# VH-VL binders against p56860: the designs that were tried, part 56

Target 1, 255 residues: p56860
Amino acid sequence: MMTAEVRTPEQGGGPLTTEPRAPRSAPGHADASAPAFGPETDPRDIIRWALAAHPDLLMPSAFNLNGVVLLDLAAQAGYRGEVVFVDTGYHFPETLATRDRLESRYPELTFVTLNAGASPDDGQTPPDLYASDPDACCAARKVDPLQRYLKEQGPSALLNARSRDQASTRADIPFVEEGGARRRVNPLAHWTREQLEAYAAEHDLPVNPLYFDGFLSIGCWPCTRAVKPGEDARAGRWAGKGKTECGLWQGENKL
Key: E = the ipSAE of ESMFold2; O = the ipSAE of OpenDDE; V2 = 0.75 times the mean of E and O plus 0.25 times the DockQ between their complexes.

## First folded at step 17 (VH-VL; framework fv_lerdelimumab)

Design g6 (at its last look DockQ between E and O 0.56; V2 from the best seeds 0.00; counts 0 for: pae E 3.8 > 2)
Fold by OpenDDE, look of step 17:
Structure g6 (fold): chain C 255 residues (1-255), chain A 120 residues (1-120), chain B 109 residues (1-109)
Amino acid sequence: as target 1 above (255 residues)
Amino acid sequence: EVQLVESGGGVVQPGRSLRLSCAASGFTFSKYAMHWVRQAPGKGLEWVAVISYDGRNKYYADSVKGRFTISRDNSKNTLYLQMDSLRAEDTAVYYCAKDFYDLTRYFDYWGQGTLVTVSS
Amino acid sequence: SSELTQDPAVSVALGQTVRITCQGDSLESYYASWYQQKPGQAPVLVIYGENNRPSGIPDRFSGSSSGNTASLTITGAQAEDEADYYCYSRDSRGNWLYVFGGGTKLTVL
């Protein structure tokens, strides 16, 4: 009955000296100054810069002509982040359909639709708020949902589709806007409507069909009409209400 | 050349069902919304329903809502209208109409229509 | 009115100008399209948007809009222009409703 002494090998587990992981040198604050872009700068180069400087970049969009063009350019430039859309509950079906077309065309992008608190029937806002107080309506249905999401996500910058040619109020939009909660990058700042239309046509982009029916700027259906020949592109927005912007780009709560 | 050819019309009794088809050719069917429009004998045009290019969105006139179902098979380039619980007032020529794009307010091409008669 | 209204009938002398008008609240926001329908035929798009003519439509057809109205004008009416004309646009009663006008029968005298 030979008792085989099973010598349990003393695995000398030497203390894993967890060398203190050298503080990851904060990626050198790449010179936070935006390069000097010009009217002839390819928007894709601006987007590439923005992506390098701001890897957490997000793209809000309402899928107007500018937005559709920017989305395509951004995808080409290597953008693979979120396209953030706020469903106000009052979008045209054509706008939603345009979103769906874009989502299908760009599977490499993540389409995010925000709709919390924006349903006309959710009881949170008066159903006629768009008529009685357009500012309050936009605040509740558009600005606040987007702001909440952006606060939660905390992107260091936004990729925006605004251009100087959209309205007189946007005549001085720079490529890069500083200040506020985050940087705003406007790669299309100097593109004209004609350039945008030409690009969209050349690349067979899914432009909102309302655009071809005189809706040069498209928002919520209660507050958007087709513009007449010779009118400003945004003349159809909140027509007769003394309002020209939704509030996303103005005031202390600007994006 | 764009062609739209409706079929499936006929005489039916009230309460019965009928399915209409529209065969499309000469364009990329899957890129365009499609509509049904009807016209009662001696009456005006009445919009009936629309379906988006991908079939995800469907909208109906109140007069047919809950009774009619629009659908499409993009692989067959065919538009359908299932008509249930038919009424005498549904008697009409039913036209298939191509949307100018996707859910616009323009019909650039029409079929010749198919007659549906609902009678006792 | 959430509906589109048209005069049921108008007449025009040969070679003269006639204007067919469509009225509705939705037309303040949306353009209309116009369709010509001859007896026993399918409708044909003749005008869309403010003043766009499809290919094959004569230049005597034109469109215009003002306030809550859209208009189809035929300048120099021809005998072949005798037809029913329908306007079409959004129905303001719903977010996704469409509506035709009641139609206008044009007689060329």
Scores: ipSAE 0.419, ipTM 0.743, lowest interface PAE 1.7, mean pLDDT 89
Fold by ESMFold2, look of step 17:
Structure g6 (fold): chain C 255 residues (1-255), chain A 120 residues (1-120), chain B 109 residues (1-109)
Amino acid sequence: as target 1 above (255 residues)
Amino acid sequence: EVQLVESGGGVVQPGRSLRLSCAASGFTFSKYAMHWVRQAPGKGLEWVAVISYDGRNKYYADSVKGRFTISRDNSKNTLYLQMDSLRAEDTAVYYCAKDFYDLTRYFDYWGQGTLVTVSS
Amino acid sequence: SSELTQDPAVSVALGQTVRITCQGDSLESYYASWYQQKPGQAPVLVIYGENNRPSGIPDRFSGSSSGNTASLTITGAQAEDEADYYCYSRDSRGNWLYVFGGGTKLTVL
C-alpha cells in the first residue's frame, strides 16, 4: 500500500507543470507585470508605480529644466530618496547654486554630490582634454563616478528625466527601459519643451539662472553656450563638435 | 516701492576697514541675489561681489578677493560689505543692486550709492 | 580685469540711428546686458538677454549680437538718450565672474 512519491509543484521553488502560471500584474516585474503607460499618463502616476516596484529607486540629475521638473513631480509623488549629482569640476557656478537652491526647496530629499571638490586642476584628466577629446573627458569626470556609485548602491531602477525632444537618440524613449544593469524609468518621456517650461513657470521652480540668458541645455562651461535665435534647444551643447548627446546614455552599461 | 539705501561710507586711511550696509524694502529680500557695484570718481562701473539669496554662494571680483566679504541678514533685509585692507584704488561710490532672480547678471534696482574715500 | 571693450564715445544726430558695440571673447557664449547711466544717477537696465526691454524702456532700444560682438541700437535717438552706456557680461577667465565694459558716452547732437 505504499505509493512511490512523485515530485510535485509543492515540493520545489518553482512550477513543475506545463500549465501557464498566473501572470504577475504588479508594476516593475518584467515578465508578466510590464506596465502599460500612454502619452497622457500623469508622470506622477508613473513615479508612484516606480516607487512601489522599486523602493531603492535613485534619481541622477544635472539640474537642467527636465531634471528640475522631474524632481518636483517626484517629490509630489512621494519620492524621498537620493538626488545624485556628479561634480565634474567644470560646472557653471550657476549650476552649483541651482543644486543649493533645490536642496533648500526640497528638504525631504537627500542630495548626494559625487566627486565633491572637483576642479579642472585636480589631475583627474589632462588639462585640455575637454576640448581635444570630450568623450574621454565625459567618461572620466561624469560617467565613471556615477557608474561606480551605482555599482556600490545597487539600485534596481533609476528615475530619469529623459524626454522625446532631447537629441535624436531619445526620439523613441519608452516609459520603462529593461536593458542594462538596472531598469530605467522615464516619466517625462512624452513631454515637450513647452510642457516643461509651462510647468516650471506655473510652480515657480528653482531653475538654473543661465536659462534666463538663452542657455536651454546646460552642461559644463567649456562645452556650453547660449542658444542663438532660431537654433534647436540642444545646439548650445558641444557646438562645432558634432556631438548632440551626453555620454551618460552611451556605453555597455547605460545609466 | 522697491528701495535700496546704502550707508556706512566715509573717509578712511589705507589699510583700515569699513563696513557698508544696504537696507532693502518693497520686495521679498530673501528671494533674490544681491550685488555690490562700485564706480571710482570719473570712471566706469566695476562689479564687486554677489551673494546668493540664502547667503550660501558668494563671488568676488579679483580686485577685492580676499579683502572684502559680502554677507546678508535675511531677517533684517540687509546686505553688507565688509571691506578690509583698504587701498586708494578702492575709492568709489558703492552701489547696492538687486538681482532679477538668483545669481543672474540682471540688476533691476539700484541704490543711490555711498561714497568711500581711502586717502593717505 | 575687464574683458569687454567699448568705444569711449559715439555721437548721433537727433532722430537718427546709432549702434554702440561691445567686444569680448565671452560674448560668443554669453549675451550682454546693457545699462544706461546719466550724471549723478545709478545705472538703469535697458536691455537684457538678447533683446528684452524692462518695463519703461522705449522700443527704440534694441540689442543684438554676432560672434564676439554685442550691440545696443537706438533708433530715432532723442535728447534724453544722452548718457553713458555699459555692456555687462561674464568674464572669460577661470573665475566665473561678471564684468562691465569700459562704457560709451553717447552724445545726441
Scores: ipSAE 0.368, ipTM 0.677, lowest interface PAE 3.8, mean pLDDT 81
ESMFold2 (binder alone), look of step 17: mean pLDDT 89; pTM 0.912

Design g7 (at its last look DockQ between E and O 0.19; V2 from the best seeds 0.00; counts 0 for: pae E 5.1 > 2, placed apart)
Fold by ESMFold2, look of step 17:
Structure g7 (fold): chain C 255 residues (1-255), chain A 120 residues (1-120), chain B 109 residues (1-109)
Amino acid sequence: as target 1 above (255 residues)
Amino acid sequence: EVQLVESGGGVVQPGRSLRLSCAASGFTFSKYAMHWVRQAPGKGLEWVAVIHYDGRNKYYADSVKGRFTISRDNSKNTLYLQMDSLRAEDTAVYYCAKDFYDLTRYFDYWGQGTLVTVSS
Amino acid sequence: SSELTQDPAVSVALGQTVRITCQGDSLESYYASWYQQKPGQAPVLVIYGENNRPSGIPDRFSGSSSGNTASLTITGAQAEDEADYYCYSRDSSGNWLYVFGGGTKLTVL
């Protein structure tokens, strides 16, 4: 008999895919040891559970507001692992500066920059690929380096900062999901933007300064703008380019 | 009370060098980006340079790139502008300005400025 | 070069409403901040982001933006509002340069 963990029902479709385990349950069986997380659960309790269940837990981050708040909560909850950032060559200077501030603030964490030294003219992609085929640009400069690193490191779970309030495409994300190569833990799933802002202000967290100028979701500079009144937080990402989600959360490259 | 006091201005000949200082008080200097902004007599404002809170990232206007160097000493709460190869068009009042945060480029406090005159 | 365009002068009658505009391609992606400068004085930040006022700025000052245009509105203009007003934002390109507009002299009649 192998160990098994029940999944939240938010996942459509297939059986468990991210851990070497045989299903320990059939229809009508639940794992009595699984905690019942709800909207009021302190994210630190979710992180502590994740650390106990997954000692190899790893945290990718692009250092948006959600990611900065998660990083602080994770450090408080005992996370001492890696914070993995991909340098696409197209980050705003403000994003790189935020990474540097976070690295200085959390010496107990290991900040890993993948694709270090990247620039628009480094030859990794054609110069105009971000405009003509943003999915291909993202795949080459962000998704592929991260997927390669995760394959090499083999973590059984990732700690992610996604919340339901970020976009309509995220409205149903669970605390724990298994739709890809490994488990993904979303401790902030039920936090609102207002809660994230209040937390960051209370703890004086290093926040990307573009956030204070209406950039509620920050990616690469060619594909990011300030949001307009009435738009959701991610409306500034790939505006007019027919793209709503990063390839990290879609298709066969899903984390 | 936030205070920014510029010093080091004066009359210099073209091609010479001058170093400006800005003494800061009333806030945690090492938390914020700092800027230099200048204004030629009778003209508008021109952003000159910015330095990140820890001194790692620096950015310059094209008009001064390669000639001016921004720096800071967080232990002395002081911002500097080293101005080399000065030209007549560098004649201006030079303001020290505090960023609202770090690289936001919102200047919530300004000094009263120091005049630099480049003339033979 | 200036990527931010302001009218050089605007007049308003005492107690009336005036709008000072700033246009630039970058304003489709970035908000502008606004600075007031009275003769012989350092500039003062009056609006940042869409419509945030620093402490001490009267509520007759407000900001807005639409398309490539940012606007500073002063309702109930007073004599002490007579000043030069500068918008400030990132330029049109992905380089990291920030620029001031050319400035607008407001005359309160």
Scores: ipSAE 0.264, ipTM 0.678, lowest interface PAE 5.1, mean pLDDT 83
Fold by OpenDDE, look of step 17:
Structure g7 (fold): chain C 255 residues (1-255), chain A 120 residues (1-120), chain B 109 residues (1-109)
Amino acid sequence: as target 1 above (255 residues)
Amino acid sequence: EVQLVESGGGVVQPGRSLRLSCAASGFTFSKYAMHWVRQAPGKGLEWVAVIHYDGRNKYYADSVKGRFTISRDNSKNTLYLQMDSLRAEDTAVYYCAKDFYDLTRYFDYWGQGTLVTVSS
Amino acid sequence: SSELTQDPAVSVALGQTVRITCQGDSLESYYASWYQQKPGQAPVLVIYGENNRPSGIPDRFSGSSSGNTASLTITGAQAEDEADYYCYSRDSSGNWLYVFGGGTKLTVL
């Protein structure tokens, strides 16, 4: 009956010297002045620059024509970050379907849908706020959720789909906007609607079907109509309400 | 194939109620606004009501407001029109119509209609 | 509420062109859609937006708009085109109301 002494090997757990994780030197935001881009600059080059300068870059999108085009260009340029969408509770089904198609087409990107409780049934926002106070409605359902998320994520820059050809109010949009909480990069600033349409067609991009029915700018269904020939692309947004923007790009609370 | 089939029509006396149904198939019912449109005998088309795809928003023509209620059951792919306090002028063929999009401005599919006759 | 007005009746000779017009304030802001209705049948969408034809609608049907008007044009009218035609649009009041025109009876001679 030889009692085999199972010598339990003393695993000398040497103290894991937690080497003090060297303070992650904040990647020196090389305050690199934006290069002088021109109307003929390839948007992909602008995006590549933006990615190099701002590795934490995020892309807000409402998946309009510009947004769909930018998403494709960004993916080509090597963007692998988040596409941030705010579900206001009032989007057209076609908009949500467009999101889903894009998500399927670009698996290398992370689609983030924000719904910070600002739904028609949230019990906090009046269901007719879009009619009584469009500014308050946009603030609650769109701006605030996005701002909260961006504050939490803290990106140094945003990649935006805005262009000069979208509306008269955007006629002077630069490639790079300084000031505010973060830098805003507009690679499509100088692309025309015709260029965007041509690109989308050439690359068979999933454009929101409402676009082809005259919805040249698509937001929430209560505040969006098709535009007539010759109207500004955004004339169908908050029509008759004296409002031209949702508040994301203006004022102290601009993105 | 998209199909819309109305039912529930008939002859009723003034002041009575009637409920119409529209069974939908061939499309994702829950994604589209649905409408009721009526046509009095020998008259034109009259828009009656619309319901948003999720049932949250409803709108009515002034002629039926307060008397008619549009509703839907997306789990059953069915649209309803509860008609209360019926009047002689409510006599019509009632059509259910699919909105092309969500609360857009045209109908891409129509049912064959169901006749409602309000008579003493 | 917005109103859409149509001529109650128009005639066209076989093979000729006819234009049916709809007028109303809502048409300043919204496109009209057009519906064909034959006796004893449900309406059929023939034109939507500025000039879009659903599948199965002949190319002789076309749409146009100008100011507060929308028009349906049939180029080369056929006997089977004899029907009532209704324009439709969203109410301009913004209350998600909708309105039909009074309809136009088209006779093909």
Scores: ipSAE 0.026, ipTM 0.612, lowest interface PAE 4.6, mean pLDDT 87
ESMFold2 (binder alone), look of step 17: mean pLDDT 89; pTM 0.914

## First folded at step 19 (VH-VL; framework fv_lerdelimumab)

Design j1 (at its last look DockQ between E and O 0.59; V2 from the best seeds 0.00; counts 0 for: pae E 2.5 > 2)
Fold by ESMFold2, look of step 19:
Structure j1 (fold): chain C 255 residues (1-255), chain A 120 residues (1-120), chain B 109 residues (1-109)
Amino acid sequence: as target 1 above (255 residues)
Amino acid sequence: EVQLVESGGGVVQPGRSLRLSCAASGFTFSKYAMHWVRQAPGKGLEWVAVINYDGRYKYYADSVKGRFTISRDNSKNTLYLQMDSLRAEDTAVYYCAKDFYDLTRYFDYWGQGTLVTVSS
Amino acid sequence: SSELTQDPAVSVALGQTVRITCQGDSLESYYASWYQQKPGQAPVLVIYGENNRPSGIPDRFSGSSSGNTASLTITGAQAEDEADYYCYSRDSSGNWLYVFGGGTKLTVL
C-alpha cells in the first residue's frame, strides 16, 4: 500500500500545524488527448505533452543509440523522473560503462537498476537457456523484473525510444500507443538512424563503444553480433535463432 | 601533437617488482581509456591491460591477472602499471596505447615503449 | 581458444595488390582491427571496424570480412608498406578480452 511519506510536495510558508498531505494521484487518470503529431514534430514537444498528461511517466532504457538520444531530449524537455535499466546478467561490459557515463552526465535524473548484481552463473536460469530457449531466458531475466517493477510503480505511461527505422517489425509504430496497462509514447517514432547519429554527434552524447564496431542494435552478448553490410540495424539480434523481438514489445505485457 | 612517453623499464630479477609510467600530452587524457600492450623480443603483440577514462573499470589478460595493477592519475596525465612477482616470460617492450574513446579496441596513438628484462 | 590465425609471411610485387587474412571463430560476430608495425617502431592502426581508415592512412588500405575471416587489402603496394601486420579482435565470451593474431610479415619485392 502507498504511504504518505513516499513522496512529499515542497512545503510552502503557510500555516505549520494542521493540513494533512494528500495521497498521490492514481495512475491512468491523465485524460489529455494527444495532439496530431506528424513526422516533422519535434520530439521534445511530444515529450512535453506526455509530461503534462502523465506526470508519473517512466522511461525504461537499455542505452542503445535511440535510448541515449531520447534521454537527452527528455532532460531538455523537463523530464526529472526515473531511467529504468534491467541487469540481465548478460550485458556487455560496454553497456554497463555507458550507463555509468550517462548517470554522471544527468545528475538530475534517477537511474534505477533492476536485478542488480545479476550474472550468468547466479542461478536465476539454467546454464545455456539463452541458446536453447531465448524467450524463457528473456522472460526470467528481463521481462519479469521490469513487469514487477512497473506493477509496483503503476505509471500511467512509458516513454520509449523505439523508431520505425530500427527494423521491419517496427515499421508502423505510432507516436502514442493506446491499450494495455498503460500508454506508450514513442517520441522518436519517425526519426531515422541518420538523424539519431547526427544528434548524438552534435551533442557529444555518451554512446556504447560497440557502435564503432558495427553493432547497430545491442542486447545481451550471447545473442548479439555486429551487423553485416546491407543488413538492417537489428539483424545482429538473435542471429540464427528465428527471434526478432524481445518479449518487452509483445502481447499485453509490452512496454 | 599527441605524445605518450613510457618510463620505468629496466633489468630485474624474477620475483621483484617494477612500476612503469606513461606521461601523456597533446589531448584531454581524462576522456579516454588507456592500455598497456607488450611485445617479447622477436615475438608478436600481446594486450596486457586497460583502464577506462575515470578508472572505474580495469581489465587484464589472464597471463598477468593478480600480479599486475593498472592505474591512472588524471590530474597528472599519467598512466601506471605496477608489476609484481615478475617472471622471465614478462620480459618485453611495454607500450602505452591511447584508446580513441572509452573501452574500445582501437589504439590511435602508441608510445615508443620501455624495455623490461626479467633475468637471473 | 580465442585464437586469431594469420599466415606468418606474404610477398607482393611493388605496385601489385596483396591480401592479408586473419581467421578466428569470434570474427563471425566481431570485426577485426589491423595494426602495422615497422622494425624498431611502435604499431600504427590502419583499419578499424569493417573498413574505416584513421587520418593519414592512404586509400590503398582497405578491410573486409566474410564468415570467420577478416582481410586487409593493400592495392598498389609501396615500399613503405613493408611491415608486420596484426589483426586484433574480441574473444567470444562477451567479456572485455581481446587478442592479437600472430602477425604477418609483408615483404614488398
Scores: ipSAE 0.539, ipTM 0.798, lowest interface PAE 2.5, mean pLDDT 84
Fold by OpenDDE, look of step 19:
Structure j1 (fold): chain C 255 residues (1-255), chain A 120 residues (1-120), chain B 109 residues (1-109)
Amino acid sequence: as target 1 above (255 residues)
Amino acid sequence: EVQLVESGGGVVQPGRSLRLSCAASGFTFSKYAMHWVRQAPGKGLEWVAVINYDGRYKYYADSVKGRFTISRDNSKNTLYLQMDSLRAEDTAVYYCAKDFYDLTRYFDYWGQGTLVTVSS
Amino acid sequence: SSELTQDPAVSVALGQTVRITCQGDSLESYYASWYQQKPGQAPVLVIYGENNRPSGIPDRFSGSSSGNTASLTITGAQAEDEADYYCYSRDSSGNWLYVFGGGTKLTVL
């Protein structure tokens, strides 16, 4: 009864030295120092520069007057990326309709709506959180969704519609903001309200109809009112609450 | 010149249906939201419904919600109001009104209205 | 539902000034529009926004707002100004409703 010793072949599976994949050198953001832009610089030239320096550029928008003008200028300058909007569940129907008009007008752009179909009763927050804690409401319904998306997409820069004429708190906004998670480009930094209105009229842009009814800055309907003559453009935002910004541009949640 | 012409009004029994039409001319119909407003005999104005320029957004007064349907055919420059489960309280002159743009709070043009009478 | 409230009737002597007021919570946030309606006629827009007049509306018509109120003022009332006047704005209930005031009958004496 010869017990055949089945020599189990020692498959010397040498340890696959998973060579640590060299950190993909972040494509050397060519330290292309932003050109010296001035008040007379065409915003389209700024956008062309931004596109060349940052091919992964994204455009967050709330489709205010500035945003609508920027969108048209960007399309003219050759932008073909995403227009990113956050549906908070508290937008005016006029805002959503304006988005849809823009989407139809600019088929070459990709409109992305985060949390599309959101509502006050969707369970993201208590329906009345805007009244008791507007900071928490904005954080949950606007800032956090946008931050998560931007973290996932990882754009090297943002194309923003901010201008110095919007509020006293924005009086010193540069064309290019450095620092933080990514570069911020503000082609409209020096454009006045009058210039924006004139451009929109000349090009028959689909401006939110609320703008013509005193809503110079438009956000969520519970936190936005028409401004009175002589008030700051953003005086209608969180009126009486001591809040002036959503938190997108300041603090730890800065974009 | 902007013109709005309502049609389809008449006398109907409670529980029946009626469809109103509004023929629009003199402007680019497909660019503007359109509204229905009604007025009971000897009473005030009551907003009924709105439809935005492409028909994607519709809103109704609580008094007609679930019974009335607003629609539009931009190729025909026509606004519609389908009225189902009609009640005596729906008796009114029905006006179509042009929005100033798209979902504003201003009506820059009105039709002459069409009378709907709901009676047994 | 945030209702817009109007006085049911007001009177003004010929050539005098009259103010018709609309009150409602939505008016804190939104401007109103005003409509004139004469007997047997469709309504006509007379004022919108803070103080905008459509083409063809006389300059004696003006609009103003304060707090939760909107007002239509007729400076130098004419006989042809005798009509019903309605304010209109958004319902502040969050249901994206629109609402008319109850209307004000203006008599010119």
Scores: ipSAE 0.687, ipTM 0.845, lowest interface PAE 0.8, mean pLDDT 91
ESMFold2 (binder alone), look of step 19: mean pLDDT 89; pTM 0.907

